VH-VL binders against q3z8e7. Designs and how they scored, part 13

Target 1, 156 residues: q3z8e7
Amino acid sequence: MVEKIPMTASGYKKLEDELSTLKVKRIDVIEEMRLAAMDKDMRENAPYHAAKEQRGQIEGRIKEIEHELKYADVSEYTDTNTSKVNMGSTVKLRDPKNGECCTYTLVSPKEIEPLKGKISASSPIGKAVFNRNKGEQIEIEVPSGTLQYIIEDISF
Short names: E, the ipSAE of ESMFold2; O, the ipSAE of OpenDDE; V2, 0.75 times the mean of E and O plus 0.25 times the DockQ between their complexes.

## First folded at step 8 (VH-VL; framework fv_denrakibart)

Design s10
Fold by ESMFold2-Fast, scan of step 8:
Structure s10 (fold): chain C 156 residues (1-156), chain A 119 residues (1-119), chain B 113 residues (1-113)
Amino acid sequence: as target 1 above (156 residues)
Amino acid sequence: EVQLVQSGAEVKKPGESLKISCKGSGYSFTSYWIGWVRQMPGKGLEWMGIIYPGDSDTRYSPSFQGQVTISADKSISTAYLQWSSLKASDTAMYYCARQRFSGRLFDYWGQGTLVTVSS
Amino acid sequence: DIVMTQSPDSLAVSLGERATINCKSSQSVLYSSNNKNYLAWYQQKPGQPPKLLIYWASTRESGVPDRFSGSGSGTDFTLTISSLQAEDVAVYYCQQYYDTPYTFGQGTKVEIK
């Protein structure tokens, strides 16, 4: 069982465009590494080390994008649907015991900022709220135990 | 300190062979490329080619491919530039230089060897 | 081949005055992936071999006086001597090391006025 990565059509296209750009950059960086590798001076081979570092970063990002595109579940959110939690939704959760509220926005992996409430749909909270309706009670399994919340509001 | 010491001036006739030298000291000779640069009288600088003494990997400028031979003897920290048959147009100052950054940048230069070819 | 063109061919400057030498490459020597300009400047005094002054267009080689500075990017580069000294009388060469064959400009002769 492989979980799909929810994604808008525009998000998918942005990843395709980024992948195309990175593949062109990869060719350039490989050529620079080849040219720099002519320098067998270990102390002064700064171009080689710089190109090697850039190649590492580019290869890592390419692999990440290819994984995201392979498992993408492309959906279009043309309407503001406040009845169910979707990608781009901001969800307000209330703890029924203490009345505390927390707000989370479901975003693509590269937009994740947990301290600002931006989380992925594949996170524990994201999984628990995705495709749920306002007013539903959810249980979130985290390393410290099970948390219980009520979906108080859904917005975009 | 890093030094490149070249052989003395040469006076030759067209058709004669010649081999000039460049001895490196004060650094790891096998860890740097050594390049050769020609400067004809009153003219600018022309890159001829390079050699990596550690494995004798040699690369030439297209203009000098087949016209000269570059070699090195790592046991005595010396690089060489050689002609099988000199021409009057070979009259020039020849510099050797240590090169950084993939054999690109000429950081230390020999004093030069003046080669005069005339009948 | 990348052709390097310098201007002017010769320059006469009074002691203490600014000297400016220009260098133009026939194609860009800026490598976009590392944002480096593969451009160097050399000084050749009468009767001496060339000496490296500047690399990466603007980085001064160790031991080179602060009065020497390099600037520019892509195809257009400048070497500036902010206050010419008597010992600066020389021919100055730019060199591209972006692609083989490595090529030099024709040189700019700096003389005292």
Scores: ipSAE 0.005, ipTM 0.471, lowest interface PAE 12.9, mean pLDDT 84

Design s11
Fold by ESMFold2-Fast, scan of step 8:
Structure s11 (fold): chain C 156 residues (1-156), chain A 119 residues (1-119), chain B 113 residues (1-113)
Amino acid sequence: as target 1 above (156 residues)
Amino acid sequence: EVQLVQSGAEVKKPGESLKISCKGSGYSFTSYWIGWVRQMPGKGLEWMGIIYPGDSDTRYSPSFQGQVTISADKSISTAYLQWSSLKASDTAMYYCARQRLSGRLFDYWGQGTLVTVSS
Amino acid sequence: DIVMTQSPDSLAVSLGERATINCKSSQSVLYSSNNKNYLAWYQQKPGQPPKLLIYWASTRESGVPDRFSGSGSGTDFTLTISSLQAEDVAVYYCQQYYDTPYTFGQGTKVEIK
């Protein structure tokens, strides 16, 4: 038997959003723990112990949500993640002035190959397209001014 | 575009090991279960097992438990089906398929990998 | 294990005529928590992987022509092709996804008379 956890499409999407938010909070709390550890006696380090407690709560909730998403049985689900640019997405950009197209894939820092269109999410192009939808017009700031493109397609 | 692309046809002898692959693209690979289905020449479909790539949890059909190993490498969005020692009775078309989140249906299928085992 | 049995094994139907395929499960595939039948129908053409046609016993997959319809509940299910077209020549499989191991019917081959 594989466990089935029935839920609505709305419920599933709320869990996905909560998971994403918690993963960002986890990064922040880990950094808070690191900074607190640098200038305090651990035994008397209230900020460190507070951050550690918060991390425990975040990890527990993440595990709970991941379990629910794994066994989710969703009524009439629509996968919203395929409609937005994310890590691993390949984005086709079109310059509305001259009609030229370029494709870029958002990759991790170790996989960056600009000549092959593999760029980081922190690059000027990466920042402009991240979490955007197909059909949106984006602006990219460069030293010579502002460039404008339309997101023509998003694929994985 | 959601796609599952499988490795090419294999011709093997009994007793040899084999590992075939199924590469997912166009979706969040770790968010969907992937199943393997066998179809012997001229026969129907047999579900072999599934894997959740996010944590590599696997579930096998009783008739395939211990006969094959299902695994996944989420860093390259690839699922695997592996035999330690092939038998002539393993000759078949093998499909990988993604299970949708609504009902665990096989909504996207790979093109299939033909495995021929003969002496 | 839930055993899926189809009838007939093969069916010859003239173009434009109705084709009917039956599928029986050895136990109910109706899930009380959501009141849905965990039954699907797939179409497989020679040299191709199976294609999902119908799920939840009667819901048509996006892009599937409306001549395909599913009906039934519990243990007895039917796939109907209201007006057979040349491209519908294939083997059709029912599948339960209620419980593991997931099981398929033996298949029904649909041919033109």
Scores: ipSAE 0.369, ipTM 0.724, lowest interface PAE 2.2, mean pLDDT 85

Design s12
Fold by ESMFold2-Fast, scan of step 8:
Structure s12 (fold): chain C 156 residues (1-156), chain A 119 residues (1-119), chain B 113 residues (1-113)
Amino acid sequence: as target 1 above (156 residues)
Amino acid sequence: EVQLVQSGAEVKKPGESLKISCKGSGYSFTSYWIGWVRQMPGKGLEWMGIIYPGDSDTRYSPSFQGQVTISADKSISTAYLQWSSLKASDTAMYYCARQRYSGKLFDYWGQGTLVTVSS
Amino acid sequence: DIVMTQSPDSLAVSLGERATINCKSSQSVLYSSNNKNYLAWYQQKPGQPPKLLIYWASTRESGVPDRFSGSGSGTDFTLTISSLQAEDVAVYYCQQYYDTPYTFGQGTKVEIK
């Protein structure tokens, strides 16, 4: 079983759009190389080498996107509150022993900024809160030990 | 003046070898692809393959791969089409033609070489 | 391979009348990136090699009379001779140069009625 790649509906759509654009670019670059192959002088000049390099980059990116789309775990969310923690949710956690609070937002991999509280669903905190309800007590395993928190609020 | 001049008509028996020629003049021979086209008596045109004389890069139609050899000698601006062992089914008119890089079409044609293979 | 099919196989037209030849490709020869149809037309008279008439489906080769015109896109193409002259008696071939192997139609013989 391969682990799923969490992403938002908008993130999935962006990948689909990028894939479509790259497939069109691929056709264009292959045609440029096909034309150059008919003219040996062009095959040895800078435009031909640039087209060949671009083709390699396009093929690599297409492979990456197809892998991401194949293993995507798309989470739907809106600007209304959900009953459970999901991608895009902002979660307020309260430590029951001292009353301290901290806030985290679950974001897609390319939007991660731990210092600003933007974390992935695969992080220790993200795993513990994902699909949990408001008021639920969770346990987070970190290098310093096990932390206990209560989900005090879920928002966008 | 661009010209492609082909060798004269040939009459051969099955099993014999043959090499026909196409000499280019009036342009840079090494800068254009040369194509070969077969036309069997009373039939249409069949593209056989092309060669770039500058480095002898050669491409064949799948129908002709392994049936003929295309080559070129850039020192005398001449392209060749060769059979190691002719068959009666090789009886045809053979044209060479210069392929225009822009458009990949044939803009100048040789006069043709008639090859007749019979017992 | 892309298969090119012409219709009709032969056509008899009176002098001064319109001749129309059709060509169909088994796959589109329109390249979307440059919006060009990789389709050419050749004329072959008895005892002569073929002569390029039209390329890019509708562009007339230099020196070709304006009574010859090409039209169509994608898979369906037409060669039109608006007013047939005696010197136009020939076999006409369409050719795709979109992909190798480059393939020709079977030819259309144009004769005077």
Scores: ipSAE 0.000, ipTM 0.453, lowest interface PAE 16.5, mean pLDDT 83

Design s13
Fold by ESMFold2-Fast, scan of step 8:
Structure s13 (fold): chain C 156 residues (1-156), chain A 119 residues (1-119), chain B 113 residues (1-113)
Amino acid sequence: as target 1 above (156 residues)
Amino acid sequence: EVQLVQSGAEVKKPGESLKISCKGSGYSFTSYWIGWVRQMPGKGLEWMGIIYPGDSDTRYSPSFQGQVTISADKSISTAYLQWSSLKASDTAMYYCARQRYSGHLFDYWGQGTLVTVSS
Amino acid sequence: DIVMTQSPDSLAVSLGERATINCKSSQSVLYSSNNKNYLAWYQQKPGQPPKLLIYWASTRESGVPDRFSGSGSGTDFTLTISSLQAEDVAVYYCQQYYDTPYTFGQGTKVEIK
């Protein structure tokens, strides 16, 4: 309970849905293993070994999701009265030299979609904007140098 | 001739660590699951868990998850059952058994290892 | 968990007489896709490890005398020893292997009357 995992309500729901789906798949894979194990030599039982590997993958993912749901904190995304960038915020950044604009939404690790502008708070851009106010100038360090942006707008 | 040979009896104090062994012979050790079963004095049989030595896939009974560690060393055809900190309630006979491929039942059993935990 | 319950807890039978042990599971151990009961019977003599007697509810393990037979389906199972011999004095356990955790009945002690 000391370290919580921030996430959106939609991210939490997505993990719940994935967990439910995996638990159903687990039942099917266990039954597949049960059938394959019957009247077969384990050394030569390719279907059993394939199902066993699949079960291992399913169990690992279930354990990961259960951990994330147990330590999830969705409360950080519900305060729409803050003027600062927070988890769930959508920020519009403008390059002051060339006028180019980019829009990013800070999301939980499982909701990251860079091509749709959904980024982690731990990414270079996420770290630079987190807890910042509208109108502030930020610097983002990348391998090729330093990028400069102004926080033009913040929405929730 | 399929045979499972277990390590000798142990007398320990609460809080001590312990690792007991089960050596398989007469068959392909990496091709069969090995299970561990506890029998407390005067009581019945309790399944603790199983391991597939070929890839170390291990499954535990919920009652024993976190209480013991099951492992195997395929280079010497030996499976292990380990406690980090023994309790008086761990006093029991511990059996290893091979799980048959034509079902999930135990066809060959070791002779048992008696573990006594007393202050 | 599937709970296995045996009856009786102990049974005294004269040499040459029939011994009957019952085992009940809290849920069906019959797998509909293959029509097999995931139920085994073990014999444990004093100072010895358990020995597999019967699997798939009614299939005798190789080397087990034909006086031992298993029957039943779903949730109700029986182990029968048709003519008890002196060497059959033991505790008998049923076990389900339908689902993990694998569970055993509490055991039935068979002794000579």
Scores: ipSAE 0.000, ipTM 0.459, lowest interface PAE 18.3, mean pLDDT 83

Design s14
Fold by ESMFold2-Fast, scan of step 8:
Structure s14 (fold): chain C 156 residues (1-156), chain A 119 residues (1-119), chain B 113 residues (1-113)
Amino acid sequence: as target 1 above (156 residues)
Amino acid sequence: EVQLVQSGAEVKKPGESLKISCKGSGYSFTSYWIGWVRQMPGKGLEWMGIIYPGDSDTRYSPSFQGQVTISADKSISTAYLQWSSLKASDTAMYYCARQKYSGWLFDYWGQGTLVTVSS
Amino acid sequence: DIVMTQSPDSLAVSLGERATINCKSSQSVLYSSNNKNYLAWYQQKPGQPPKLLIYWASTRESGVPDRFSGSGSGTDFTLTISSLQAEDVAVYYCQQYYDTPYTFGQGTKVEIK
């Protein structure tokens, strides 16, 4: 039952590099907060509140990256003839009821762009298609109910 | 260059406590699991447990659960293996090792700490 | 627990000769969902810590000479040294990382004839 987060070796390295950068930035932001907090009127201390907000964003991102690195399942797909959905795969999904189709590419966390069809394997769609074969029917759970799709094509 | 440097050899008596160390350098210490492996004289390798230094999440082999404590201090990039009360049967070489990113196996190993428990 | 059994316990091989070490697991270490064998091989030279040689049953670790190769699937695995060199005198261990606790074989000692 332990969560595994699929990613490429390149994606893992990008997360490590981002984590290192954020940890350095954290030190600077904490010092900025400390200096700004020496101002007499904290209610009107815009630099303090801006630094506090930035620290919150940095801490949240560090926690996300550490979770992904901790449970990373790193593999790279080397075969150009796909039989199963893997990292780097482009998947064409079709709704059997209305014929609508959508295309998604499974990418490493740093390259996620949902509006352009680039999603993570840990997303609801990514989880449903990962390691599945062409022709399989999948179910995706969303707040409004369950969506059903058929994997129409897999490419790299 | 990735390195794991362990503390020096120890000679102890049964019933004494002991804490040995493993210091990591050349990589992000908090981003990799560190494990401990025992090798008794003339015997093979036994996995004892692992720790993720970023949040101190620790997993033990059932045979070592309750016998030892694994911990880490991320401020000095050091992992620890500790006994509250040593036994003569704890005489062994103890290795620390870093988890390889591609699985639950180990790519870099410390030089080992020899622990001798005798009366 | 998954029990790992190696054979032989010791092996004497002439320089340049092929050395073959076997490893058997009490349960399959092949994960059907990703078609990978969760099996590794380590080399331990006298007075040194173990060194990772092979993982995923057949993938050679970076920097490991190509004379070392791993093969097998499921429960039966083999480490082959195609042409034994003097520096290959060591004890070799297989390890499964399919399920916790992660277990090692008892080791195979390789020495020169």
Scores: ipSAE 0.014, ipTM 0.546, lowest interface PAE 7.6, mean pLDDT 84

Design s15
Fold by ESMFold2-Fast, scan of step 8:
Structure s15 (fold): chain C 156 residues (1-156), chain A 119 residues (1-119), chain B 113 residues (1-113)
Amino acid sequence: as target 1 above (156 residues)
Amino acid sequence: EVQLVQSGAEVKKPGESLKISCKGSGYSFTSYWIGWVRQMPGKGLEWMGIIYPGDSDTRYSPSFQGQVTISADKSISTAYLQWSSLKASDTAMYYCARQRYSGFAFDYWGQGTLVTVSS
Amino acid sequence: DIVMTQSPDSLAVSLGERATINCKSSQSVLYSSNNKNYLAWYQQKPGQPPKLLIYWASTRESGVPDRFSGSGSGTDFTLTISSLQAEDVAVYYCQQYYDTPYTFGQGTKVEIK
């Protein structure tokens, strides 16, 4: 089976931008190798070895990104559709017992920042809210038991 | 864990051919240069040459150019040092070593292959 | 070719005392564009392969004890062992990687007095 790599549109764009940057850097490194190879009186061998190793690292990363882009499964979402939780959605949860609110944004694996509320769809909270509607009550299983929340708002 | 493992000791006669190996593991074999260093009994270290396994670009010390062949098989992460016709003066310990991008020094070394050539 | 010359050829140092090894290159191994000296130091104990101690003339390899330090620039370099321990008995080599052929010093044998 072909394994798809889930990501947001912004995650895909970041990989495209990184790939573009690396392709430019590759040109620079190849030129540095060419110049080093021609300068056999001065510093030919050391700069050439350095550039060659750097080129290998750049080409390895390019291959990795091209693979990720080829098998990317880009989630489709818009700011005009807030009825269901999807990738890129920002979800406001409220504890019905004490009235406390928590806000989380579902992001691609490369964009996860738990302290900023950016979580994956495969996290306990992400799984519980994914594809749910505003106003639904959800249960989140954690090691200490079950937590109960209401989806108060959904935005993009 | 980065490791370079070399083939076992060899006892040969002058005129015989020999190929010794150096297998890399624990890192991207094609992204680092592999060098060969000779140490004659009771003597110091002599750099023989270096190969980049990714494209088989090989550089030799002038003292060893034409005396040995350095090659690599990236499919099995192994570098080789070969003689077509051994001489008694080839009796030595032979080390392979990885050269890294950061620092350009030989950061990991094989255990060495002792080659004895006598009649 | 760049010729590397070490001094002394051998030295005997008492346990806990300072050991100093010098290395001189026949031409500068300082690359002006990045201001780095392409010089390394290796330790070789009897029956073992060489072990990297110092690279870029003064950067200590990970896992190498603080008592080892490298200094110098251009053509004159020094390896210092601040307080010799029994396990430091070895031959020490400097090596330039500025230009091919890469070349090593002849080695300095460090023994306990």
Scores: ipSAE 0.000, ipTM 0.495, lowest interface PAE 13.6, mean pLDDT 83

Design s16 (at its last look DockQ between E and O 0.39; V2 from the best seeds 0.00; counts 0 for: pae E 7.0 > 2)
Fold by OpenDDE, look of step 9:
Structure s16 (fold): chain C 156 residues (1-156), chain A 119 residues (1-119), chain B 113 residues (1-113)
Amino acid sequence: as target 1 above (156 residues)
Amino acid sequence: EVQLVQSGAEVKKPGESLKISCKGSGYSFTSYWIGWVRQMPGKGLEWMGIIYPGDSDTRYSPSFQGQVTISADKSISTAYLQWSSLKASDTAMYYCARQRYSGMPFDYWGQGTLVTVSS
Amino acid sequence: DIVMTQSPDSLAVSLGERATINCKSSQSVLYSSNNKNYLAWYQQKPGQPPKLLIYWASTRESGVPDRFSGSGSGTDFTLTISSLQAEDVAVYYCQQYYDTPYTFGQGTKVEIK
């Protein structure tokens, strides 16, 4: 099987946008290099060398993004709330004891935003809910003990 | 809007070379795989291969390996399928299609290029 | 290579009736890491390129009518047209994209009885 890099549709789009931006930036930096080269001897031209370094960084990032896009495994949007939790899913967890609810979205490591409830599928919560169905009760091990939650809703 | 536009129909003789094209628009051409599918007259779909225009990584079906060449020119968002020496058995409709993501199905298709090889 | 086998080769169904097409893969196309089946269905009408209908075995492509549904897992899959319409006359293909080459089934011709 072909190697896959899990990510959300949103993450994929962000990478596409970044790639587009970087390609434009690359053109600008190349022009900057050209202009700098006209002003001073290249051996002593700090602006030229700075631009050249920036070009290298841009090109490196472009290659990384292209690699990720090439091997991306993107979960598609679905309106089905009865589907299993997957990458990109937003899950509502309810504590059966006190009724308190928490919402999390499973994302790739590069997309993690804890303050927005975006967590890795490899996190303790992510592992507990991954491939689970709506209505299932899950257990999460924490230092203070074991937490129990019911998957109340699944969405994308 | 995503579009794949293929070159026009070809009428060739056995032994001739041929290169047909598929131009993509409406999306980042270098970020999606482009595949070629053969459909002989009255027959089913045959997966020929795919290319990633970003780095020109190309994958062939064993059945078509060495029989055709898949390539791409990312500067003009165009993929190519070519033969060095056509055979009568190469007579078919050829479709290019975009692979949605890595390891995903073809979501957008070209209109097809009919290739007729006869003496 | 993963061999895809459809059944039947042809199917005649009355308007408004259910059409069922089966697809079998020579090996499982279920990916254990994400629990998804890398199986797609295409519709090809005469003189047109194929059109993607279903992917991941059961997810309907945008714009595809609700009467089309996909089911199955592992090696056995089914495309169902709950109520056949005149515009549904076409050849239908399954495809695995689990591993290269991404092979197609031989196709099933659906006609109106």
Scores: ipSAE 0.269, ipTM 0.728, lowest interface PAE 1.6, mean pLDDT 90
Fold by ESMFold2, look of step 9:
Structure s16 (fold): chain C 156 residues (1-156), chain A 119 residues (1-119), chain B 113 residues (1-113)
Amino acid sequence: as target 1 above (156 residues)
Amino acid sequence: EVQLVQSGAEVKKPGESLKISCKGSGYSFTSYWIGWVRQMPGKGLEWMGIIYPGDSDTRYSPSFQGQVTISADKSISTAYLQWSSLKASDTAMYYCARQRYSGMPFDYWGQGTLVTVSS
Amino acid sequence: DIVMTQSPDSLAVSLGERATINCKSSQSVLYSSNNKNYLAWYQQKPGQPPKLLIYWASTRESGVPDRFSGSGSGTDFTLTISSLQAEDVAVYYCQQYYDTPYTFGQGTKVEIK
């Protein structure tokens, strides 16, 4: 069994809806490319190159969604046990060296907003905290090295 | 509305080949696992295997590995179950079914295809 | 493979009475990460394909009457029909979908006494 991607039933449905919308948009972009290619000099046709770039972005997002749907582990946000980090939990992480704190909420892939602290359970931080208790020390691998934090608080 | 429509009943002799089909509609065919389930006359349900039509990732029950081939043609939203050489013991009802999510049970079932193999 | 064993093999119950079917797995089907039991129940009426009744051991599929309920955890599970109706005459199967192969129990035939 490959690594599962935790999400809610509503999060799964949102990905399905986005996938459907992207497939329609892909059809539109392919038609835009066809129409733009009716100019004789396609290599220097700015509308053609813009549509080609847009198609690439759409194709990439479609592949991402299809992967997430294939390996989805659908979970309800109904676990009321606040002693362990789970989907829907908000965790406060403290750097033991300097006391700086940061706060993250585990959400489904569609609800990810890193700048607001909403992260997936499959992110480096999410993986490190999932199913952990308050007071546990965790390690997070990032490109710049290994970060250490203590789970200071868990809430919903 | 999600539908799985299977090909019609088959009457065959031992040694013949056979390919039966399961056409999915009303949903994104390539984004859900499709499985095959055997039910011998008067017997229970047997999980044969599943396929993810989006990339053809296929998983077989050990009991059926090498005995059948599961495949899909995503351009026509159709999954297949295939034998290269039928045996009388292959006489059974064969169902296709869809999984709603990865690691979920079968939520939609085809009507079944009766395969009869006898001399 | 995870072996699923149902009991009894057949069950005769009077209309309006309670029917109880047990299912035992050879290994736990409780997934520790989400605390869910990957256990389903199906109903198969004569001449029809199976129909999903219960998933995650106790969650009723949409459109399934309230008289059907599932319970249990880990390795021991129960399907209960609180007030048997004539249309409930069928064979009932449990299935684990924790690990492939997603095996079924042998089935329990429910009849009217």
Scores: ipSAE 0.032, ipTM 0.613, lowest interface PAE 7.0, mean pLDDT 86
Fold by ESMFold2-Fast, scan of step 8:
Structure s16 (fold): chain C 156 residues (1-156), chain A 119 residues (1-119), chain B 113 residues (1-113)
Amino acid sequence: as target 1 above (156 residues)
Amino acid sequence: EVQLVQSGAEVKKPGESLKISCKGSGYSFTSYWIGWVRQMPGKGLEWMGIIYPGDSDTRYSPSFQGQVTISADKSISTAYLQWSSLKASDTAMYYCARQRYSGMPFDYWGQGTLVTVSS
Amino acid sequence: DIVMTQSPDSLAVSLGERATINCKSSQSVLYSSNNKNYLAWYQQKPGQPPKLLIYWASTRESGVPDRFSGSGSGTDFTLTISSLQAEDVAVYYCQQYYDTPYTFGQGTKVEIK
C-alpha cells in the first residue's frame, strides 16, 4: 500500500496555510543569519546561532507538513447531513451501561487535541466509529479490553 | 485554468539521448505530483513513475527504473522525462498528468509527446 | 503488482442504449481504515489524452455527465453509461491507485452498433 494520510478539507487547508507562513519566515531567518554573520566571530555570535536554530526548527516543520500534504487523503464529504461518520464529523457516544457520554471530532493529524475531543481516524475510537451510522452500537478495542458505546448523534 | 503543456514530437535514432518536458500552469506546481504514462502504438496505458516537484521525491515503476530519469525544475514549473540511450521499443506516446496527493488519481493530463525511434 | 483486467475488450452499443464495462483487480483496492476504493475510470478518444471520469470507484469528476456512473468495491468494479451518445465512442480504462506501481486495465473499446 502507498501511504494515505486521512484528513479533512479544513485540515489540509490549515497545513497549506502554515506551510506558506513558514516559507515566508524561512526567507526572513536566512536573511537574519546572513546579516549576523557579516561582522562577527561565529563562536561568539549569539544572534547568528539563535537564527540558525530557528531555521532548523522551521525546516523540520516544513518537511513534516510537505510529507502530510503529499500523502494526504482528503475527505470529500464534510457535509453536516451525512448519515455516516466521516472526517470532520463530531460524534456523540453514549455508554449504554452507565449513561455517560463523550463527544469526539475526527480531524487531521495536525488538529489532534485529545483533551478537546479532537482525534484521528486512526485512533482506536476513530477506527471504531468511522463510516458507522447514528444509532449503531460499536466496540472500541483498547489495551485493557473492549469498550462498548452507542453512536447517539453525528454532526459537523 | 489548469493546463499541462508538453514538448513537441521527436524523431530519434537508437542510442540517442532525449529529454521531453511537461510545463504546468494555472495551479501551484510544487503542490502536485507529476506522473508519466507511456502508451505504445495501439496499446494501453503504462504508468512509468511520479515526482513531487516541491522536494523532488520520485517513484518509479519497476519496469521503468533504470531505463528513464524523471526530474523537475520548480523555478519554471516544468517536469522532465529523460533517456540516456533510446531503443526502438521506446516508440510511444508519452503523457504527463498531475496528481493532487496519494489519495487521488490523475485529474489533468498533458496533450502527449509522440516519440518515434527508428533507424 | 496489482493486475487490472477489464471485460469485454470491445463492445458495440446502439445510441441511447446502456453500456457496461467491468474491471477486476488481482487484490483488493479497498483501504479498510477509511473504507475508500482507490479505483479510477478514464475515457480516451482517438488522438486525445485520457480524461478522468470517476474516482474512489463511484465519485464523478466535476463536469462529467451523470449518464456515467461507477460502482463496485474491493476487487470488482463497473463503469456504466446509461444512454450512449455519439461523443462517448472511446476506449475506457480503469486504474488502481491503492499501491505503486499504479496499474491500468487493458482498456475497453466502445463503438456504435
Scores: ipSAE 0.537, ipTM 0.836, lowest interface PAE 1.8, mean pLDDT 88
ESMFold2 (binder alone), look of step 9: mean pLDDT 93; pTM 0.948

